VH-VL binders against q8ixk2r445to577. Designs and how they scored, part 321

Target 1, 133 residues: q8ixk2r445to577
Amino acid sequence: FFGMLQNKGLTDYCFDYNPPDENQIVGHQVILYLCHGMGQNQFFEYTSQKEIRYNTHQPEGCIAVEAGMDTLIMHLCEETAPENQKFILQEDGSLFHEQSKKCVQAARKESSDSFVPLLRDCTNSDHQKWFFK

## First folded at step 16 (VH-VL)

Design b116 (framework fv_cosibelimab)
Fold by ESMFold2-Fast, scan of step 16:
Structure b116 (fold): chain C 133 residues (1-133), chain A 120 residues (1-120), chain B 112 residues (1-112)
Amino acid sequence: as target 1 above (133 residues)
Amino acid sequence: EVQLVQSGAEVKKPGSSVKVSCKASGGTFSRWAISWVRQAPGQGLEWMGVIIPYFGTANYAQKFQGRVTITADESTSTAYMELSSLRSEDTAVYYCAKSRYYGRSAFDYWGQGTLVTVSS
Amino acid sequence: NFMLTQPHSVSESPGKTVTISCTRSSGSIAYHYVEWYQQRPGSAPTTVIYEDNQRPSGVPDRFSGSIDSSSNSASLTISGLKTEDEADYYCQSYDSSNKHWVFGGGTKLTVL
């Protein structure tokens, strides 16, 4: 699967990665932003290694969650995906992060009108359901 | 240092087509969003459309759908805007403009503009 | 669809402060960033404000931007007005429904 990774509950929002430097794509938080359908900063690939890759740039970035954290951060992809970079896209649309045993949820960022994907206990909420467009 | 350099002025007859080029340098052309904006003499800025070269994805303002085609050649870092079925009302300066992220970033660099005159 | 409405012209004497408004006809002005461009005669536009209130390198601090949700407007304020500030000013914002950029009609600033 590849394309814009859109939320079923927060219906106008897609995974988005907007690093401040075009030539340095690691270390920043993945956000949610209004879907534009043009690819670019909202284009992701779900791989057979259960990675969510940002491959618009080289070297390719892979979404990761550090131990004990709940935010999704862009890291460099590795030849063999480490556990913190593995997400199971389930039949119901949930993105299950194997290492933490939690699900990716669309959530409002504290004290702002912006939205981000965060790890939360798995529920049947549409805010935890994702699909590629 | 980013630069956008456009092709030179053109004079065209009604009913013909014009293709303006915009050559980019100083950055990662394929990753940018390249928009085209026109300005008729004494009038305001009017957005025509955009292309994201890496994806080959383009989107157009409703007014220009069916008449405008925006393309890009990644090997030469050049974007093109072709406008067909030209009318006298299409006389304008045409600009290309770069933005970092479509739908979010400002047009941080502009080409110098290309005057297209449509006259009988 | 929405439109961004600017006054056609504003004028002020050197050293004074001028404010140019940009009003969004539907939907919140705060839904997307507002950008401001300056265009002098015979030149391409250049950015004076991006992301509502940020200045590019080289733009003097006399230029500032703001958002007023109560009037559904963005404003460009130029203080300590100089003759070199004479130009057309355009606001711009994004239409997420159509996935298009929208420009305001432009404001001609005359300094005396």
Scores: ipSAE 0.538, ipTM 0.853, lowest interface PAE 2.1, mean pLDDT 91

Design b117 (framework fv_cosibelimab)
Fold by ESMFold2-Fast, scan of step 16:
Structure b117 (fold): chain C 133 residues (1-133), chain A 120 residues (1-120), chain B 112 residues (1-112)
Amino acid sequence: as target 1 above (133 residues)
Amino acid sequence: EVQLVQSGAEVKKPGSSVKVSCKASGGTFSRWAISWVRQAPGQGLEWMGVIIPYFGTANYAQKFQGRVTITADESTSTAYMELSSLRSEDTAVYYCAKSRYYGRSAFDYWGQGTLVTVSS
Amino acid sequence: NFMLTQPHSVSESPGKTVTISCTRSSGSIAYHYVMWYQQRPGSAPTTVIYEDNQRPSGVPDRFSGSIDSSSNSASLTISGLKTEDEADYYCQSYDSSNKHWVFGGGTKLTVL
């Protein structure tokens, strides 16, 4: 699967990666932003190794969640995907982070009009369902 | 430093087509969004369309659908805007402009503009 | 589809403050970023404000941007007005439904 990773509940929003410097892609939080349908910083690939890969900028990034955290951050992809970079895309559109046993949910960032994907307990909410467009 | 350098002025006859080029330097051309904006004499800015070279994806303002084609050549870091079926009302300065992220970022660098004059 | 409406022209004396409005006809002005561009005769536009209220390097702090959700408008304010500020000013915002950029009609600022 590859394309713009869009939310079923927040229907206008897609996974988005907007690092301030195109040459430094590591360490920033993945956000949700209005889907533009043009690829670019909203284009992601779901790989056979269960990675969510970002390859618009080089080097390629892989979404990760650090132990004890609930935010998705961009790390460098590795030859063998580490456990914190593995997401199981289920048939119902849920994105399950195996290491934490939590699901990716679209959520409003406090005190702003911004939205972000966060790990939360799995509930089958449409805010936890994702699809590639 | 990022630079966008456009092709020179052109005089065209009604019914013909024009193809303006925009050569980029000083950054990651393929990953940018390159928009085309025109300005008729004494009038305002009008957005025509955009291309994202890496994806080959283009989108056009409804007014120009069917007449405008925007393309990019990643090997030469050059974007092109071709406008067909020219009429006198198409006389304008045509600008290319770069933004980092489509739909979100400002047009932080502009080409110098290309004057296209459509007359008999 | 929406329009961004600006006054056609504004005039003010040197040293004073001028405000140029940009009103969105449908959809919230606050939901998408607003940019402001300055264009002097014979030149390409340059950015004076991005992301509603941020200034690029080199733009003096006399330039400021704001959003007013109650009037569904953005404003560009120029204080301590100088003759070199004389130019056309354009607002810009995004149409997410059509995936298009939209420019305001432009405002001619005369200083004298």
Scores: ipSAE 0.539, ipTM 0.867, lowest interface PAE 2.2, mean pLDDT 91

Design b118 (framework fv_cosibelimab)
Fold by ESMFold2-Fast, scan of step 16:
Structure b118 (fold): chain C 133 residues (1-133), chain A 120 residues (1-120), chain B 112 residues (1-112)
Amino acid sequence: as target 1 above (133 residues)
Amino acid sequence: EVQLVQSGAEVKKPGSSVKVSCKASGGTFSRWAISWVRQAPGQGLEWMGVIIPYFGTANYAQKFQGRVTITADESTSTAYMELSSLRSEDTAVYYCAKSRYYGRSAFDYWGQGTLVTVSS
Amino acid sequence: NFMLTQPHSVSESPGKTVTISCTRSSGSIAYRYVQWYQQRPGSAPTTVIYEDNQKPSGVPDRFSGSIDSSSNSASLTISGLKTEDEADYYCQSYDSSNKHWVFGGGTKLTVL
């Protein structure tokens, strides 16, 4: 699967990667932004190793969540995916982060129109359902 | 520093085609979105289309669909805009412009423009 | 699809403040970022405001951008007008339905 990773509940919002320095891609938080439908910064690939890859840059980035954190950060992809970079995309559209036993949820930052994907306890909310478009 | 350098002015006959180039330097060409914008004499800016070089895929304004083709050559960091079936109304300055993220970022760098004159 | 409407021209004296509006015909102006470009005669456009109200390096603090949801418009404000500010100004926003950029018709600023 590859394409724009869109949220079922927070319609019109996609995974988006917009680091402040275009020459330093790793180390920054993945956000949600209004889908533009053209790929690029919103184009991701779900791999057989259960990675969510950002392939529009060299070196390729892989989404990870560090221990004790709930934010999704771009890391360098490794030859064998580490546990913090593995997400299980389930038939119902949930993205399950196996190491933490939590699900990726579209969340609004407090008192803001900004949205981000965060790890939260798994529920059946449409805000935890994702699909490639 | 990022620079976009376009090919020189062209004079074309009605019914012919023109291909304008835009050579990028100073950054990661493949990661950018390169748009083409034209401006007829005394008129406003009109967006024509975009290419994202990494994918080699393009999207076009409906007005130009079927007449415009935008391509990119990664090896030379050059984007091209080809406009066919030229009419006198296509006389304009054609600009290439870079944006960091298509659909949200400003056109932070522009080419100098290429005047295309269509006359008999 | 939508249109961005700007006044065709505006004029003001040096030292004064001028505001150029950019009104979106349908859908919220706040839905997508608005950019503003300055084009002097014989030159390519340059960015003076990006993402509604941010300024590129080198653009004076005299330039500012704002969004007014009640009028469904974006505004470019230039204070302390200088003769060098005389140019055409264009607003721009993204149409997600058609996956393309939309420019306003442009405003000619004359500094007399």
Scores: ipSAE 0.219, ipTM 0.761, lowest interface PAE 3.8, mean pLDDT 89

Design b119 (framework fv_cosibelimab)
Fold by ESMFold2-Fast, scan of step 16:
Structure b119 (fold): chain C 133 residues (1-133), chain A 120 residues (1-120), chain B 112 residues (1-112)
Amino acid sequence: as target 1 above (133 residues)
Amino acid sequence: EVQLVQSGAEVKKPGSSVKVSCKASGGTFSRWAISWVRQAPGQGLEWMGVIIPYFGTANYAQKFQGRVTITADESTSTAYMELSSLRSEDTAVYYCAKSRYYGRSAFDYWGQGTLVTVSS
Amino acid sequence: NFMLTQPHSVSESPGKTVTISCTRSSGSIAYHYVQWYQQRPGSAPTTVIYEDNQKPSGVPDRFSGSIDSSSNSASLTISGLKTEDEADYYCQSYDSRNKHWVFGGGTKLTVL
């Protein structure tokens, strides 16, 4: 699967990656932003190795969850995907982070009007359902 | 330093086509969104369309759908805007403009503009 | 399928403050970023405000942007007006339904 990764519950929002420096793409939080449908910073690939890859820049980034954190951070892809970079895209649309046993949920950033994907207990909410456009 | 340099002024006859170029330097051309904006004499800015070179994806304003084609050549870091079936009302300065992210980022760099005059 | 409406012209004396509005006809102004561009005669536009209220490097602190959800409008405010501020100003925002950028009609600022 590849394309814009859109949320079922937060219907206008897609996975989005806006690193401050276009020549240094790793280390920043993945956000949710209004879907524009043109690829670019909202284009992701779900691979057979359970990675969510960001292909817009070189080197390619892979979404990871830092130890003890619930935020999705962009890291460099590795030849063998580490466990913190593996997500199971289930038939119901949930993205299950196997290492933490949690699901990716669209959430409002606390005290802000911004939205981010966060790891939360799996609840089968539409805010935890994702699909590629 | 980012720079966009456009091709020179053109005089065209009604019914013909014009192809304006926009050569980028100083950054990651392929990953940018390159928009085309026109401005008729004494009038405001009108967005025509966009291309994202890396993806080869283009989108056009409804008014220009079927008449405008925007392309990019990554090997030369050059974007092109071709407008067909020219009318006198198409007389305008045509600008290319770069944005980092389509749908979000401002047009942070603009070409100098290309005057296209359509007359018999 | 929306319009961004700006006043055709505004004028004010040097040293004073002027505000230019940009009203969105449908959909929330706050849902998408608003950019502001300055265009002097014979020149390409340049960005003076991006993402509602941010200033590019080199733009004076006299320039500021704001969003007012109650009036569904964005505003560009220029304080301490100088003669070099004379220009046309354009707002811009995004149409997510059609995936298009939309420009306001432009405002001619005269500093008298």
Scores: ipSAE 0.329, ipTM 0.796, lowest interface PAE 3.3, mean pLDDT 90

Design b12 (framework fv_cosibelimab)
Fold by ESMFold2-Fast, scan of step 16:
Structure b12 (fold): chain C 133 residues (1-133), chain A 120 residues (1-120), chain B 112 residues (1-112)
Amino acid sequence: as target 1 above (133 residues)
Amino acid sequence: EVQLVQSGAEVKKPGSSVKVSCKASGGTFSRWAISWVRQAPGQGLEWMGVIIPLFGTANYAQKFQGRVTITADESTSTAYMELSSLRSEDTAVYYCAKSRYYGRSAFDYWGQGTLVTVSS
Amino acid sequence: NFMLTQPHSVSESPGKTVTISCTRSSGSIAYHYVQWYQQRPGSAPTTVIYYDNQRPSGVPDRFSGSIDSSSNSASLTISGLKTEDEADYYCQSYDSSNKHWVFGGGTKLTVL
């Protein structure tokens, strides 16, 4: 699957990667932003290795969650995907991070009007349901 | 470092078409969003549309849908805006402008503008 | 589809502060970034404020931006006015429903 990874509950929002420096792709948090439908920084590929790849940049980035953290951050992809970069897209649209046993949920960031994907206990909430568009 | 250079002024007859070019240098052209903005004499800025060269995806303002086509050639780092069925009201300076992320980023670099005059 | 409304013109003396407003007719001004552009006669616009309140390198700190959700407006404030600040100023924001950019009508700043 590939395309814009959109949230079922937060219906206008897509996975989005907007690092401040276009020459350094690593280390910033993946956010949610209004879907623009144009590909670009909202275009991701779900691979056979269970990676969520950011294909707009070369070398490609892969979304990861560090142990004990709940934020999704961009790492460089590796020849063999490490466990912290593996997400299972379930039949119901849940995006399950197997290493942590948690699901990716659309959530409001702090006291701001910004939204981010965060790991949370798995529920049947539409905010934990994702699809490629 | 980033620079956008547009083609020269054009004088066109009503009913004809014009194709303006915008050549980019100094960055990753394919990953940018290239918008076209026009400005009629003494008037404000009017957004016409955008292209993401890497994806070939274009989107147009409703006013121009059916008359404008925006394309890009990644091999030459050049974006094009073609406007058809020209009317005298289309007399304007046409700008290309780069933004990093569509729907969010500012137009951080602009071309110098291309004057298109539509007269009989 | 919304409009961004700016005053047609503002004027002020050198050294003083001026504020230019940009009011959104529908949808929240706060949900989408607002940019501000400066255009001098015969020139292409240049960015003076992006992401509501950030300045590009090279833009003096006399330029600042703000958002007021209660009036559904953005403002560009220029302090310590100089004659070289004379220009047209345009706000810009995004229409997520149509996936379009929208410009304000522009404000002519005259420095007396």
Scores: ipSAE 0.664, ipTM 0.891, lowest interface PAE 1.5, mean pLDDT 92

Design b120 (framework fv_cosibelimab)
Fold by ESMFold2-Fast, scan of step 16:
Parts: C-alpha cells; sequence; structure tokens
Structure b120 (fold): chain C 133 residues (1-133), chain A 120 residues (1-120), chain B 112 residues (1-112)
C-alpha cells in the first residue's frame, strides 16, 4: 500500500513531511496538512515490515515514536525495522503502534491552528482511522 | 544558486500551439513542484498548472484543462508547458516558478518569463 | 471556488506605513497559508512574505504579514516606506477543493 495517507475524521488532511533542510530528512515531526493529491511530501509507503516509509529521498525515512513520547518523528530506515518504527494498519483503518499499544490520532496542536498525528489510547473515533489515496 | 531559465519569446498564429521550456539548475529539480503562471499585458497573475517531476504528476487550472499540457524531463532538469488552440487572448508573459512543497510553500524562484504573442 | 480581493492601488509618503489587504470570499483565510509577492515593471515576481508571516533572507524587517480571522483577510504591512518599495503586490493562497493556487488581483503601491 502506498499513496497519500488521509484521515477519515479530519477528511481534508494527509500525513505530511516538510523538513526545513532539503538535505536532511530525519529528526523532525510528521504533521498533517491539506491533501494535495500530487505525491511529493505527502507520499508514504506501508511496507511488509510494518513501516510507514518516506521514500522520496535518499536516505529513506521511516516514521518512529520515541519511548515516552506521543509525536511521530522521522528516523532513518534500518535494514531490519526496530520496534518503535512498526505500525499495524488494521482492517478498520486504525494505525496501531505495537510497542506503545496506542493508536495514531489526528489532533490539533495545542495553541495553534496546525494539526499533527499523535499517539493516543485506541478508540473507535474516525480521527484514528486512516486510508491510502 | 537555484536558477530557472526559460526559452525565448515567440510569435504564433491563432489556432497553433506553443511549447515553452524552463531549465532548472542548482538543486533537486525532480523533488520540486514547478508551476506555470501567465500574465496578460497590464493584468494580474494567473495560475495555469503544476508538475512534480519525480512523480510525473500534473494538475491544471480548470480554465486551461484540455488545452494545456505540462511535462518534465528529469535527465535535462527541464519542465515544459504546451498551450494549444491559441487565441489572441493568450498573448501574455508565461512564467515558470518553483515551490518546495505543493499546496503550502511559496514560489521562491521564478523564471525570467517568456512573451508569447498571438496575432493574425 | 473563492476570490482573493485586494485594493487596486494604495499610496503613501516616504517614511510612513502602508497596509495592503487580501480578503478571501469563501472559506477561512486562517486554514490556508498566504504568500505575498512583489513585482516591479519588466521583472518576474519575488517573494516578500511566505506562510502568512515569514520573511525570506534579504527582505527588510520593514515588511510583515498578518492574518485577521474576523475580517477573513491577510495583510501585508510595509513600515518606513521607501521609493524602492514602489511595485505591484500580489497575495496568493491555496484552493484545497480544486487543488490549485489562487492569486489576488494585485495592488499597485505608489510612493510619493
Amino acid sequence: as target 1 above (133 residues)
Amino acid sequence: EVQLVQSGAEVKKPGSSVKVSCKASGGTFSRWAISWVRQAPGQGLEWMGVIIPYFGTANYAQKFQGRVTITADESTSTAYMELSSLRSEDTAVYYCAKSRYYGRSAFDYWGQGTLVTVSS
Amino acid sequence: NFMLTQPHSVSESPGKTVTISCTRSSGSIAYHYVQWYQQRPGSAPTTVIYEDNQKPSGVPDRFSGSIDSSSNSASLTISGLKTEDEADYYCQSYDSSRKHWVFGGGTKLTVL
């Protein structure tokens, strides 16, 4: 599966990665932004290793969540995916981070008009349901 | 560092087509979004469409759908805009412009513009 | 579909402050980034403000951008006005429904 990873509840928003330096793609937070449908920085691949891969650059980036954190950060992909980079895309569209036992939810960033994906307790909310477009 | 260089002015007859080029240098052409914008004499800026070379994906303003085709050649770092069925109202300066992220980033670099004159 | 409406012209004396508005006819101005471009006669546009209120390197601190949700508008403010600021100014924002950019009609700034 690959494409723009869109939220069912926040219907116009997609996973988006916009690092400030074009030559360094790791270390920054993944955000949500208006879906443009053109690929580019909103194009992700869900791999057989349960990674969410950002593959438009070399080296390729893989979404991870650090221990004790709730934000999705771009890390360097590894030959064998570490546990903090594994997400289970379930039949209902939920994106389950197995190491933390939490689900990815579309949320508004505190005190701003921007949106981000965050780990939250799993619910049946449409804000926790994702699909590739 | 980043430069966009466009092809030279053209004079065309009504009913013909024109193909303008935009050669990029100084960065990661394939990963950019390259838009085309026109400006008729004494008028404002009008967005025509965009291409993302790496993906080969293009999108066009509704007004130009069916008449405009935007393409890119990654091997030469060149984007092209072809406009067909030309009318006198298509007389304008045509610009290519680069943005880092489509739908979000500003047009941070522009080509110098190409004047296309359509007259009979 | 929406339009971005700018005044056709604005003028002010050197050293004073001018504000150019950009009003969105439909949808919230705050949900989409606004860019501002400066165009002098015979030249391609250049960016003076990006993403609502950010300045590119080399743009003087006299230039600033802001968003006002109550009037559904963006504003470009130029303080300490200089003769070299004389140009056409265009706002630009994104149409998420059609997935394309929209430009304002442009404002001619005259410095007398």
Scores: ipSAE 0.610, ipTM 0.877, lowest interface PAE 1.8, mean pLDDT 91

Design b121 (framework fv_cosibelimab)
Fold by ESMFold2-Fast, scan of step 16:
Structure b121 (fold): chain C 133 residues (1-133), chain A 120 residues (1-120), chain B 112 residues (1-112)
Amino acid sequence: as target 1 above (133 residues)
Amino acid sequence: EVQLVQSGAEVKKPGSSVKVSCKASGGTFSRWAISWVRQAPGQGLEWMGVIIPRFGTANYAQKFQGRVTITADESTSTAYMELSSLRSEDTAVYYCAKSRYYGRSAFDYWGQGTLVTVSS
Amino acid sequence: NFMLTQPHSVSESPGKTVTISCTRSSGSIAYHYVQWYQQRPGSAPTTVIYEDNQKPSGVPDRFSGSIDSSSNSASLTISGLKTEDEADYYCQSYDSSNKHWVFGGGTKLTVL
């Protein structure tokens, strides 16, 4: 699967990567932003290794979660996907992070009206359901 | 330093087409969003459309649907805007402008503008 | 579809403060970023404010941007007016339904 990764509950929002320096791809948090449908910084690929790859930049970035954290951050992809970069996209639309045993949820960023994907206990909420558009 | 350099002024007859170029330097052209904006004499800015060169995806303002085509050549870092079926009302300065992220970022660099005059 | 409405012209004396409004006719002004551009005669526009209230390098501290949700408007404020500030000013915001940009009609600022 590839395309814009959209949330079922937060219906107009897509995974979005907007680092401050366009020449520095790694180390920044993945956010949610209004879907624009043009690809670019909202274009992601779900791979057979269960990675969520950012294809707009070369070398490609892979979404990862640091141990003990709940935020999704961009790291460089590796030849063999490490456990912190593996997400199971289930038939119901849930994105399950195997290493933490948590699900990716669309959530409001603390102290703001901005939205981000965060790891949370798995529920049947539409805010934890994702699909490629 | 990012720079956008546009082709020179054109004088066209009604019913013809014009193709304006915008050559980019100093950055990652393929990853940008390149918009086209026009300004008729004494009038305001009017957005015409956009292209994302790496994806080849384009989107156009409804007013220009069917008349405008925006393309990009990644090998030469050049974007093009072609406007067909020209009328005198199309007399305007045409600008290309770069934004980092479509739908969010400001137009941080602009071309110098290309005057297109449509007259008999 | 929506419109961004600006006053056609504003004028003020050097050293004073001027505020230019940009009112959105439909949808919340706060849900989409507002950009502000300055255009001098014979020149391409340049950005003076991006993402509601951020300033590019090289733009004087006298320029500031703000959002007022109650009036559904954005404002560009220029303090300590100088003759070099004389220009046309345009606001811009995003139409997520059509996935395109919208410019305000522009405001001519005269400093005399």
Scores: ipSAE 0.670, ipTM 0.891, lowest interface PAE 1.5, mean pLDDT 92

Design b122 (framework fv_cosibelimab)
Fold by ESMFold2-Fast, scan of step 16:
Structure b122 (fold): chain C 133 residues (1-133), chain A 120 residues (1-120), chain B 112 residues (1-112)
Amino acid sequence: as target 1 above (133 residues)
Amino acid sequence: EVQLVQSGAEVKKPGSSVKVSCKASGGTFSRWAISWVRQAPGQGLEWMGVIIPYFGTANYAQKFQGRVTITADESTSTAYMELSSLRSEDTAVYYCAKSRYYGRSAFDYWGQGTLVTVSS
Amino acid sequence: NFMLTQPHSVSESPGKTVTISCTRSSGSIAYHYVQWYQQRPGSAPTTVIYEDRQKPSGVPDRFSGSIDSSSNSASLTISGLKTEDEADYYCQSYDSSNKHWVFGGGTKLTVL
């Protein structure tokens, strides 16, 4: 699976990676932004190692969630995917982060009108359903 | 450090085609969004289309659909805009412009512009 | 799908403040970023404001951008007006339905 990772509940929004320094991909939060359909910074690949890879830049980034946190952060991909970088893409479209036992949900960023993917208790809402387009 | 350098001015007859080049240097050309914008004499800016070189994906303004083709050659870091079936109304300065993220980022670097004159 | 409407021209004396508006005909102005470009005769445009209110390196503090959701418009404000500010100014925003950029019609700023 690869393409733009779009939300079923927030229908116009896709996973998006827009770090301030385009030559440094590590350490910034993954956001949600209006889907543009052109690939680029909204193009992700779901791998057989259960990674969500950012393929637009080299070296490739892999989405991770640090212990105790709820935000999705871009890390460097490892040869063997660590547990904090593993997401189970389920048949219903949910993204289950096994290490935390939580699901990725489209959510409004606190005190803002922008949106981000966050780990939340799994509720089967459309805001927790994702698909590649 | 980033520069976009366009090909030189052209004079074309109605019904012909023109292909303008835009050579990029000083950055990661393949990862950018390269747009083409034209400006007729004394008129405003008009967006024509875009290409993301790495993905080979292009998108065009409806007005130019069927007449414009935007391509990119990653090996030479060059984008091209070809406009066919030229009319006198196509006389304009054509600019290439770079943006970091399509749909969000401003056009932070522009080519110098290429004057295309269509007359008989 | 929508138009961005700017006044055709504005004029003001040196040292004064001028504001150029950019009104979106449909859809919320606040839903997409607005960029502002300055173009002097014979030159390619340059960015003076990006993502609503951010300034590129080298653009004076006299330039500022704002969004007014109630009038569905963006504004470029230039204070302490100088003769070198004479130029055409264009706003730009995104059409998510068509996945296209849209430019405003442009505003000619005269400083006299």
Scores: ipSAE 0.659, ipTM 0.892, lowest interface PAE 1.6, mean pLDDT 92

Design b123 (framework fv_cosibelimab)
Fold by ESMFold2-Fast, scan of step 16:
Structure b123 (fold): chain C 133 residues (1-133), chain A 120 residues (1-120), chain B 112 residues (1-112)
Amino acid sequence: as target 1 above (133 residues)
Amino acid sequence: EVQLVQSGAEVKKPGSSVKVSCKASGGTFSRWAISWVRQAPGQGLEWMGVIIPWFGTANYAQKFQGRVTITADESTSTAYMELSSLRSEDTAVYYCAKSRYYGRSAFDYWGQGTLVTVSS
Amino acid sequence: NFMLTQPHSVSESPGKTVTISCTRSSGSIAYHYVQWYQQRPGSAPTTVIYEDNQKPSGVPDRFSGSIDSSSNSASLTISGLKTEDEADYYCQSYDSSNKHWVFGGGTKLTVL
């Protein structure tokens, strides 16, 4: 699967990666932003290794969650996906982070009107349901 | 440094088409969003459309849908805007402009502009 | 869809402060970034403010941007006016429903 990764509950929002420097693509937090449908910074690929890849710029990035954290960070992809970069996209649309046993949820960033994907305990909420468009 | 260089002025007859080029240098052309903006004499800026070369995706303002086609050639780092069925009210300076991310980023670099005059 | 409304012209004396407004007709001005462009006669526009209130390198500290949610408007403020500030100024914001950029009508700034 590939395309814009859109949220079922926060219906106009997509996974978005907009690092401040085109020359430093890794190390920044993945955000949610209004879906524009044009690919680019909202284009992701779900791979057979259960990675969510960002390849709009080089080097290729893979979404990861550091141990003990709940934020999704862009990291360098590896030949064999490490456990912290593996997400299971389930039939109900939930995006399960295998290493932490938690689900990706659309959430409001603290003290702002902006939104980010965060790891949360798995629920049946539409804010935890994702699909490629 | 990023630079956008446009083709020269054109004089066209009503009913014809015009194709303006915008050659980019100094960065990763294919990954940018390249918009086209026009300005009729003494008037304001009007957004026409955009292309993101690497994705091959384009989007157009409703007013120009069906008459405008925006394309890109990644091998030459050049974007093109073709406007068909020209009318006198299409007389304007046409600009290409680069943004980092569509829908979010400012137009940080602009071409010098191409004057298209439509007259009989 | 929406319109961005700017005054057609503003004028002020050198050394004073001027503010140019940009009012959004529908939808919140605060939900989408506002950019400001300066255009001198015979030239392409250049960015003076991006993402509501950020300045590109080379733009003087005299330029600032702000958002006022209560009036649903953005403002460009230029302090210590100089003759070289004389230009047309355009605001720009994003129409997420149509996936299009929208420009304001432009404001001619005269420094007299």
Scores: ipSAE 0.318, ipTM 0.798, lowest interface PAE 3.9, mean pLDDT 90

